# VHH binders against Nucleolar MIF4G domain-containing protein 1 (NOM1): the designs that were tried, part 12

Target 1, 198 residues: Nucleolar MIF4G domain-containing protein 1 (NOM1), of Homo sapiens (Human) (q5c9z4r362to559)
Amino acid sequence: KKHVKGLLNRLSEPNMASISGQLEELYMAHSRKDMNDTLTSALMGACVTASAMPSRLMMEHVLLVSILHHTVGIEVGAHFLEAVVRKFDAIYKYGSEGKECDNLFTVIAHLYNFHVVQSLLIFDILKKLIGTFTEKDIELILLMLKNVGFSLRKDDALSLKELITEAQTKASGAGSEFQDQTRIRFMLETMLALKNND
Below, E stands for the ipSAE of ESMFold2; O stands for the ipSAE of OpenDDE; V2 stands for 0.75 times the mean of E and O plus 0.25 times the DockQ between their complexes.

## First folded at step 5 (VHH)

Design s31 (framework vhh_podentamig1)
Fold by ESMFold2-Fast, scan of step 5:
Structure s31 (fold): chain B 198 residues (1-198), chain A 119 residues (1-119)
Amino acid sequence: as target 1 above (198 residues)
Amino acid sequence: EVQLVESGGGLVQPGRSLTLSCAASGFTFSSYAYGWYRQAPGKQRELVAAISSGSTLYADSVKGRFTISRDNAKNSIYLQMNSLRPEDTALYYCARGIGSLSAYLFDYWGQGTQVTVSS
């Protein structure tokens, strides 16, 4: 619906409570399915852009999802997550246009930061990227760790330690002649800092 | 159209091993992540293992004992279960993820195969 897109276009920190309240009223007046489809479509249109999305604007949109996930119901976050993950998987494999992949990955990071998704999803994604270990994968790993590293350590320090060990093993492996030494070293240093510092 | 068919369940004594298989058809197998769920009578369904493109995840209760694997050429997923315990008794389900990265979000499940661990 036109109303939902208009609310998202006006979204900012000072009006977050007002806009989330208006969306809660719309959920009471319309079917949950219709509202979930409309909200997810509008959010994807706002967040998945060819240009890198401004960090504050991205966080505001994901925070809105988190508020509705907790006030309206868990299906709100689940519906949005499904759309984000499907789109990320498709763009990661087939689409190389602009910063859409980076923006989707940042959405996933903030869905975790705002307690819509659990650490298990983040670890699965990071392990897959370590498995393929391309230049693009290293940049996505760094982007994720910058956004969620401390929270991952707090939620599951053992799994984070295991992830770092996998990355070190992959980086030191014989036959890694295609790896970018400088970016790999920076990634490993970032990982070790997360493990060692609180 | 989309089909997941589990096999390999049975009655087994504690400490022994079983291998479960899941045959998938009706879609492009290599494009998806997969998981194994189990459900004991009167309990909620729980995810025990998941696999994406080379990455694996395990529940704490089975880590070190169970191994999940996939064979893209055979359109099959496997669960190797070692050192079985009475607590592992459950109906085991194969599940397809909503994409290659969706280890805990699933859109299709099989009918399940019964595993009973008893002496």
Scores: ipSAE 0.005, ipTM 0.198, lowest interface PAE 12.3, mean pLDDT 80

Design s32 (framework vhh_podentamig1)
Fold by ESMFold2-Fast, scan of step 5:
Structure s32 (fold): chain B 198 residues (1-198), chain A 118 residues (1-118)
Amino acid sequence: as target 1 above (198 residues)
Amino acid sequence: EVQLVESGGGLVQPGRSLTLSCAASGFTFSSYAYGWYRQAPGKQRELVAAISTGSTYYADSVKGRFTISRDNAKNSIYLQMNSLRPEDTALYYCARGIDLRAYIMDYWGQGTQVTVSS
């Protein structure tokens, strides 16, 4: 519905409670499927842009999802995650000229930060990226760790340690496969900083 | 309000069987999917099995040995573990979710210890 898109276009931190309350009313008035389809479509349109999303705007949109996930039901977050993952798979496989992939990855990071998804999802994603270990994968690993590294350490320090060991092993075999090894080194330094700080 | 309580863990010899149970209360049980997770010392936490109303999922490490089931009348889920191996030793958690991928879990039990040792 056009009303949902209008609410999202006005979304800001000061009006979050008002807008989430209005969306809860819409969920009571319409089928969950229709509302989930409408909300997800509107959020994807707002968040999956060719330019990098401003951090605050991205956080506000994902926080709205988290609020509805906890007040309306977990199917809200599940429906949105499914759309995000499908879109990410398509863009990652076929490429994009803009920051759509980065924006989708940031959405996933904030779904974890706001307790919509479990840390296991983040670890599964990071392990797959380490497995393929392309220049694009290294940048996505860095983007994720920037957004969620401290939370991963608090939630599962042992799995984080294992992930870092796996990345170090993979990086030791990278050799001259990459023209610029600076980003691999920076990624490992970031990982070690997360491990060694507390 | 929402409660998930695991039971049935214990010490068992390799090759034997255990059945884990998870009793749920405080919500409409039939509306949700459920998963069994485990975490062993030095290992990443992993999804072992999941169940929705019409489908099941099993991790490759347990396929053919473990069976997940649900009883909507009793608000319970079960994990039948056959041909247990030392590597199955872990703390086992049940969780409430919405799908078989089990990436979205909103409530967890406290866990029940399974130790497989000779």
Scores: ipSAE 0.016, ipTM 0.408, lowest interface PAE 7.0, mean pLDDT 84

Design s33 (framework vhh_podentamig1; at its last look DockQ between E and O 0.74; V2 from the best seeds 0.00; counts 0 for: pae E 3.7 > 2, SAP .683 > .668)
Fold by ESMFold2, look of step 6:
Structure s33 (fold): chain B 198 residues (1-198), chain A 117 residues (1-117)
Amino acid sequence: as target 1 above (198 residues)
Amino acid sequence: EVQLVESGGGLVQPGRSLTLSCAASGFTFSSYAYGWYRQAPGKQRELVAAISTGSTYYADSVKGRFTISRDNAKNSIYLQMNSLRPEDTALYYCARGILKAYIMDYWGQGTQVTVSS
């Protein structure tokens, strides 16, 4: 418990191999359930805060998950993803003035970029945000596209094209509901750049 | 050992239908989700359809034309492809996954589908 938190507190790119190796040894010495519970709890505490986590530190924590997912087993990533998604759903439903949703989105983006999760999850999330199309949703769409847009294009260009078409249609039909149309225009410009490989 | 073996690919004219099969062995079939992916020449692999215990997913480009199904008694996954178009030409892979197919850990070798003539 305390050993896992200590390892995570010291985590950095130069010591990634040493820390991942020590965690692999702990997985061999303890039950998978206990290790998954402990690791996920520690990672959620480190990564999901009200303030923005430094981007490189966030990436390093998620990279560790990806390493263990591929070396120990897919249940590592599955257990963590379940916790991330449950937390996101709860925070999104009740709203938040903090950065918890942004941090959770960045975690999911890194999980995709590091090959823990498939593009299906990203498209499911983006389709839901386009469906509700609030100002917060637009900011979350922009955040996700900035992190994974080129990867999505390479992975499934057809689904990305259809998603962009949905967003364009939704934006044209939104009316004067929004206080500032500038963010909608920026979102559409960003999406067009992805479609045109700009 | 985990095995996923695709079959049923071939050359077919536009507007026709084709059924792909994926035979699974070496694991408890009913415990997993499954997906069909395709990769056209020079393109990235893309998700076509996925099936879990309670839900299905289809890429927008194939919705209404393709149907994914599973048969737990035969340890098999199927993709029914109707109204085929030249842009459906690709190498089609089945894949095993968990969490509504959000996580995939094994991929078959693929079966070629060519829509032409």
Scores: ipSAE 0.253, ipTM 0.639, lowest interface PAE 3.7, mean pLDDT 83
Fold by OpenDDE, look of step 6:
Structure s33 (fold): chain B 198 residues (1-198), chain A 117 residues (1-117)
Amino acid sequence: as target 1 above (198 residues)
Amino acid sequence: EVQLVESGGGLVQPGRSLTLSCAASGFTFSSYAYGWYRQAPGKQRELVAAISTGSTYYADSVKGRFTISRDNAKNSIYLQMNSLRPEDTALYYCARGILKAYIMDYWGQGTQVTVSS
């Protein structure tokens, strides 16, 4: 546990290969379950904080997960994803102060960017947020689109189109629920821009 | 060894139907999700349909026309494709997935589907 945490604390782009290699050796020396638990715990502690995690640092952590996902096994990414989703559900349901939700969403975005997870996950998340359609949901949708919008357009333009239709429908009936419609408009404009490849 | 083997592809005319099959072996079939992907020349691989415990997903382009199903007794996944269109022409892949098919870990070699008059 201390060893894994130490490796993550030193994580940077120049030493990514070295650190991933050392983690691979640990996976060879220990049970997959123990390593997955240890690594996931360490990653969650590092990535899911009350303050916004620096973008570059977040990318490096998720990139490490991607590397291990592809070199060690699919269970690495899967185990981490489960923890991320579980944490998000808990925070979303009970509320939290800070940037924890933002950090979790950024993690998921990069898991997609680094080909750990399929676009289906992203679309399912976005559809769920459109379904509840709160101000926080709109913020999270915008955050996700900012990080993966172009990739979604490229991977599945038709699903994106469907998503936009759902968002438009929700927006049309939500006028009385929002103090300011600006964010809704901005979200729709962002989606449409992606759809049209603008 | 984990294996996924697609079959059922071929040349068909527009409006016709075709059923793809994917035979799985080398692992506990019921423990996983599955998906069908397709890739046309010059285009990216796209998800067509996915099936997990208690849920299915379909791409917008195939909704109402395609049906994904599984048979645990036969360790097989199927894609029933109705009302085929020229734009459905592609190499179709079967994939094994985990976490509701959010993560795919194994792919078949693919079966070619060509829709042409």
Scores: ipSAE 0.304, ipTM 0.701, lowest interface PAE 1.0, mean pLDDT 92
Fold by ESMFold2-Fast, scan of step 5:
Structure s33 (fold): chain B 198 residues (1-198), chain A 117 residues (1-117)
Amino acid sequence: as target 1 above (198 residues)
Amino acid sequence: EVQLVESGGGLVQPGRSLTLSCAASGFTFSSYAYGWYRQAPGKQRELVAAISTGSTYYADSVKGRFTISRDNAKNSIYLQMNSLRPEDTALYYCARGILKAYIMDYWGQGTQVTVSS
């Protein structure tokens, strides 16, 4: 619906409460399926762009999802997450010319930061990237850790330690397969800093 | 009304076993995933184990010692805790979730597990 898109186009920190309230009213007036489809479509259009999204704008959109997830119901966040993960998987596998993959990954990071999803999702994603361990995977691991590393340590320090050990093992076996050893070193340094309370 | 009620907690000596149960009511049990969380004094709530229709998850700290299971006929989930350690002392919560337990929406009140002496 054009009304939902209009609300998202006006979204800012000062009007967050007003806009979330209006969306809650729309959820009461319309079917939840129609509202979830409309909201998710509008959010994907706003957040999944070829250029890197401004940090503030991205956080505001994901915070809105978090508010609705906690006030309207868990199906709001679930529907959005399913769309984001499906789109991320497709772009990750088949590629894109812009930063759509980075933007989708940042959305997933903020869904965790704003308590829509559990740390289990982040660990599952990071373990998959460590398993394949391409240059692109290393950059995505760094992007995720930059956004959520301290929260992961707070939520599950032991799983974080296990993840770091897996990454170190992969890195030691990589040898000449990698063209840029500097990025692998930087990733491991970032991981060790997180583990050691830095 | 959605309800999750934990039971089976108590005081137990190191190295022994304990089984926690969670009884669910007020919704269609088979449609959901479930998790066991724990919270030690002064610490954040952490996910210990999760179960969906097709998979299970275990935190590194309990892997090989704890087993999560579900019984759709009894609307219940269980956490079998073996080789208990003092570090396992915590309030244990049952939670209902979706998407392989990536999203949780309801929690029980918790049951205390104390491993000492």
Scores: ipSAE 0.136, ipTM 0.585, lowest interface PAE 4.9, mean pLDDT 85
ESMFold2 (binder alone), look of step 6: mean pLDDT 85; pTM 0.855

Design s34 (framework vhh_podentamig1)
Fold by ESMFold2-Fast, scan of step 5:
Structure s34 (fold): chain B 198 residues (1-198), chain A 116 residues (1-116)
Amino acid sequence: as target 1 above (198 residues)
Amino acid sequence: EVQLVESGGGLVQPGRSLTLSCAASGFTFSSYAYGWYRQAPGKQRELVAAISTGSTYYADSVKGRFTISRDNAKNSIYLQMNSLRPEDTALYYCARGITGYLMDYWGQGTQVTVSS
């Protein structure tokens, strides 16, 4: 386990090929289950932090998962996704003062950007957030759209239009629970710009 | 080419004010949205304030203290920062996009340090 964590601690763009190759060798030498457990544990330790994770470091970690998902097998990405979703759900329900929820949500966004997960998962998540529609949910919706909005439009423009309609309907029912309406307006502006701009 | 050049950063004491400016060139300024982002060492770049044609946005940490504005005649964006705190210390970037959240071009950044 210390070996895997050491590799992740040294991970950078210039050594990505070397580190992914070393991990592929470890997958050949050990059971898939043991390696998936070890890799996921190490990645979760790196990503579940109180401070916001640097964007380059986050992207490098998720890109590594994507490489292994495609070279070793789809179970690598599936195992990591399951752990991320479970941890996100727990933090989302019970709350966190730090950036752990934001970091995990960004991991999910990059799993989509690097082709580990499909647009259907992202739309399902966004629809659930629109359903509850708290101030925190609006921030998470904006965070996701910032990371994947153009890709969602390219992959499924019809589902994006449906999502925007749901958000507009929900926003029209929003009342005194929102002290500041500018976040809602900004979210809708972002959604409409994604729908309308070339 | 598209260029965004920030200015106005510097060292200030807590409780003081700074105004950041962003000069844009190489495109039709009035057609775009703009944002101010910041990045402290070891942290992710985060959206501080954004201004589009129809709306403005502010992060919770700066609401009531910072004001974003634009001047289409001068091709410029401004960030008025009041009641500065040590945790506001960061490299501040001006960005252009379709909305304040969908940025396609970035400036090189200007350093703001809030220290006693």
Scores: ipSAE 0.014, ipTM 0.483, lowest interface PAE 7.4, mean pLDDT 83

Design s35 (from b3 with T53S D60S Y100E A103S I105L; framework vhh_podentamig1)
Fold by ESMFold2-Fast, scan of step 5:
Structure s35 (fold): chain B 198 residues (1-198), chain A 119 residues (1-119)
Amino acid sequence: as target 1 above (198 residues)
Amino acid sequence: EVQLVESGGGLVQPGRSLTLSCAASGFTFSSYAYGWYRQAPGKQRELVAAISSGSTYYASSVKGRFTISRDNAKNSIYLQMNSLRPEDTALYYCARGIPELKSYLMDYWGQGTQVTVSS
């Protein structure tokens, strides 16, 4: 449906209630499968761009998903999450020329911030990145912590402490190379600040 | 207001059985899937068992010993735990969501009920 794409193209804070209501009506008039396929396709087209998405636009699109997830049904968030995770895995492994990976990672962060997904997803992703610990992985860890760090501490302080210990252990073995050490140190300092904040 | 309330936890000897219950309120129970999770001190939360309208899941550590069930008329889910071991000691949580996605979409949790298996 071209109508769904048109609604997303006009999405902003003042019209969020109107647009979410119109989408809820479309879900009443069409099959859930067709609507989920259409909505996910339109959201991926809007959010997974070669240029970094403005923070406010990204938040507004993910907030819309959260609203529909809680008003229409949990399968809305499930369908979108599945598409996002599959696309992230493909781009992470095979690469892209632009900021698509960063944008997908930010989508995942805001799905957590808006209560569509649990902190376990974030911890699983962060542990995987710590395991491989490349320059790209360190930047993605910092991007995630910037978006969700305080919420992770609030939701599961113990798992955050364990994550920090894993990062410290990995860092201890990783580097006689000065290039990576500055970014690794900054990441560890960020993690420790989150652990000991207040 | 969505509520999930666990009960049935306690102290039991190894080899004994215990049944946990989770009472749900504030939403249409039959429309959702449910899971039982546990968390031991110093460990991450893990999915133990899950149930939807057509399928069940069990973690390998409990398969054959634990049974999950649901009663839509009572708005409740249950976890029957047989042949309990000291390593089953944990706080057990009931959750609503989509268990097939590895708890990523579990959005409501109970307070938990403590199960301690000790001689």
Scores: ipSAE 0.012, ipTM 0.258, lowest interface PAE 9.0, mean pLDDT 81

Design s36 (from b3 with S31T T53S S55K G97D P99S Y100R K102S A103P; framework vhh_podentamig1)
Fold by ESMFold2-Fast, scan of step 5:
Structure s36 (fold): chain B 198 residues (1-198), chain A 119 residues (1-119)
Amino acid sequence: as target 1 above (198 residues)
Amino acid sequence: EVQLVESGGGLVQPGRSLTLSCAASGFTFSTYAYGWYRQAPGKQRELVAAISSGKTYYADSVKGRFTISRDNAKNSIYLQMNSLRPEDTALYYCARDISRLSPYIMDYWGQGTQVTVSS
């Protein structure tokens, strides 16, 4: 509805409780399918833009999803996650030149930070990116680790150690074909810092 | 030999409709997911719509205007395009996803069919 878009356009930290409460009331008055479709569409429109989204704005929108996921029902977060993953997958190889892919990836990171998704999903995604290991993949790996690295270590230090080993092995085979080897070194340094106490 | 052949493109006026078809041969059609991509001059290829056995995907730019469908008996997929805009002008490609685990990763491509929306 137009009302949902209006609520999201006004979303901020001070009015989070008011807006989430209004959305909860809408969920009681309408079908869950209708509300999930409407909310997901509005959130995607707000969060997925050609320019990089400011971190606070992105976090506020994902936090709203987390609140509704816990207060209304787990299908809210599941519906949104499915839409985000589908769109990320669709534009990952053939999408626009803008920051839509980065923005979608950051949404996934914050869905993990706010406990809508579990660490297993994040490790699965990172392992797939390491498997293909393009310059774009390295930037996405860095983006994810910047947003969730410490939480991944806290949740599953063993899986993080295994992921780092896999990335090191892959990097050893990369050779001189990458234009900017500095980014690979920075990624490995970031990973090793996360593995240790630094 | 895997083949995907697009048809149905052409010159059409803004606001009108057009239906694209993709005929597949050389493999078991029903076990795969399919997608429609487009590429305008000077742009990279964009996924427009995708279909698996139970689910569909649409890019935001075409959602509500385009409909993807499949006919397993005819080994074909279709793209119904309504309310066409000049911005929809592009070469449209049909693609097959060889992975049942990721219906949006496409492997085989057709040659494409040109859609031009202009007065």
Scores: ipSAE 0.000, ipTM 0.094, lowest interface PAE 16.2, mean pLDDT 78

Design s37 (framework vhh_gefurulimab)
Fold by ESMFold2-Fast, scan of step 5:
Structure s37 (fold): chain B 198 residues (1-198), chain A 120 residues (1-120)
Amino acid sequence: as target 1 above (198 residues)
Amino acid sequence: EVQLVESGGGLVKPGGSLRLSCAASGFTFSSYAAAWFRQAPGKEREFVSAISRSGSTTYADSVKGRFTISRDNAKNSLYLQMNSLRAEDTAVYYCARGIPYLKSYAMDYWGQGTLVTVSS
């Protein structure tokens, strides 16, 4: 446990190969369950903070997961993903004092960017946010599209087009009860630009 | 005990259509993602299509625009509508339960398969 947390505290791009190799050795010496529990707990402690995570540090931690997912086995990514989604659901439903929700959402985006998860997960999340369509949901949609929009278009342009149509329909049915029409408009413009190769 | 049972396979002419069904039992079907895979003789098993718990779908490039995956949670059933069939679609088709969210589409349970033959 302490050893894994110590490795993550020292994680940087220059020592990524060394640290991933040491973690692979730990996976050989310990049970998969114990290592997955320990790694996931340490990563969540490092990535899910009240303040916004520095982009480089966040990317490095998720890249480590991707490396282990491909070298140790798919159970590494599966275990981490399940924990991240579960924690996101809890924080989203009950709220948080800071940027924990944003940080978790960015982790999910980078799991997609580093080829751990399929576009299907991203579309499922975005469709659920469009279904509820609160001001917080609109900001999370924008955050996700900023991180993965180009890759979503490349991987599944048809599903992206369908998602945009759902968002447009939801926005036109919202009405004067919606307080921030400017952010909705910006989101739709961002989506349209992605669809139209702009 | 988890069971997945495919049906609907058969012989069809090029350009024809078939609808495959998969009956799920022994678990809460609505809580799981599901997928279709296929394996032609002498080839590796390949991904065809997946559907999430909420109904979001993904398709292999070779079947996009021709195949449609769907689910009916009330009937604990998964479907694959196959249109504009080609000789290259000839394979044993398997339904599977698992997490299609991973790039590798990690699946934990598989059906026994149903044979689809596309020939004149």
Scores: ipSAE 0.149, ipTM 0.548, lowest interface PAE 2.4, mean pLDDT 84

Design s38 (framework vhh_gefurulimab)
Fold by ESMFold2-Fast, scan of step 5:
Structure s38 (fold): chain B 198 residues (1-198), chain A 119 residues (1-119)
Amino acid sequence: as target 1 above (198 residues)
Amino acid sequence: EVQLVESGGGLVKPGGSLRLSCAASGFTFSSYAAAWFRQAPGKEREFVSAISRSGSTTYADSVKGRFTISRDNAKNSLYLQMNSLRAEDTAVYYCAAGIYLKSYEYDYWGQGTLVTVSS
């Protein structure tokens, strides 16, 4: 719908309550499938851009999803998450020249921050990135940890410690084939700061 | 202008082999995933094979073990090596390129090349 897209285009902190209320009303008047498809499409168009999204704007859009997830129903967040993960998988495997992958990954981070997804999903994603451990993977690990590291520690400190140990082991096995040892070191320093900075 | 141009189609006997080529121009081919599709007379277009930017491949069950997809980014080219050809492989073969693979729409398509498998 053009109406839903118009609401998202005007979204800001001061009008969050008004816009979420209008969307809740639309969910009452239309099928949930139609609304979920429309909302997800509009959010993807707003959030998954070639340029990096401003953090405030990204947080506002994901916060809207969280509000609707809690007021309308858990299927709202589940539908959006499924679309985000599917698009992230495609862009991660097949690439893009822009910041679409970074933006999608930040959406996943904020879905966790706003309690739409659980820490298990984040740990699964991070473990997979550590497994492949390319320069791109290291940047994505850093991006995720900057957004959710303290929350991961609060939710599951043991799993975070295990993740850090796995990353250290992988980095220790990394030879002269890594082009950017500085970024690996920075990632490990970030991880250790999260572990030790209770 | 963006173009994908297929070549290598022709008449081949059952059990034979054929190699299709697709020449890409007007865009940075190495930044895109690429795929082969086919359409037999009176049928809908069907997926055959795809290759990611990094060289990971996937195949339709009907062609697994017989067809091999490959790419040469230096030559801006996509290939499909077809072995053990069957009458059922008769179709117009299309190459496609896109950022998204299989789960989403392809951005660019060729005009197709005819492959006929007949005795």
Scores: ipSAE 0.000, ipTM 0.100, lowest interface PAE 19.9, mean pLDDT 81

Design s39 (from s37 with F27R R53S S54G R97A Y105S A106E M107Y; framework vhh_gefurulimab)
Fold by ESMFold2-Fast, scan of step 5:
Structure s39 (fold): chain B 198 residues (1-198), chain A 120 residues (1-120)
Amino acid sequence: as target 1 above (198 residues)
Amino acid sequence: EVQLVESGGGLVKPGGSLRLSCAASGRTFSSYAAAWFRQAPGKEREFVSAISSGGSTTYADSVKGRFTISRDNAKNSLYLQMNSLRAEDTAVYYCAAGIPYLKSSEYDYWGQGTLVTVSS
């Protein structure tokens, strides 16, 4: 619906409480299925753009999902997560020229930061990317680490250590080009620093 | 959580040298890669040099052998020693820090820049 899209277009930190309250009212007036479909569609349109989204704006949209997940019901977050993961898999597999994949991945990171998903999901995704270890995979690993690395260490330091070991092992047989080698080296040193500095 | 402030820019004659500094405030600077980018008048921002948290360095071909990047994690500082300066090095120089994207221009934190003018 146009109304939901209008609310999301106006979303900012100062009006978060007002907009979440208006969405709660809409959930009371309509079926959960219709509202979940409408909200997810509107959020995907707002967050999955060809250009990289500003970090604060992305965080605000995902925080709204987290609020509704806790106030309306767990199915709100579950419905959105399912759509995000499905879209990510499609774009990752078939490719896109823009930053849609990066934006979807950032949404997943913030769903973890705002307690809609658990660390196990993040580790599973990162292990999959390490398994294939393409240039795009390395970029996505770095993107995830910048958003959630500290929180992953806090939640499960042992699994983070294991992830770093897997990445080091995979890197030992990886890429031949100078730039790929430099990027891999920077990634590994970032992972080691996250493990050791806090 | 990291704020970056550059210093050391100024006017210099061709063949001269300058040392740029970047001061970081924030506890986790040592965990990040750091880089120098520059933007000449009317041009896109371009990569100059980067240094990893562990001290590995990389340079753009145009500055290799003339510029040296270094860091002091105990002082939360990043440096760029610029030697044998040329007119084409004239640009605003930006300090950046974060999880590195060496093939892109995106870093998490940026300074406001310091102007370097190479002119006689």
Scores: ipSAE 0.068, ipTM 0.553, lowest interface PAE 6.2, mean pLDDT 81

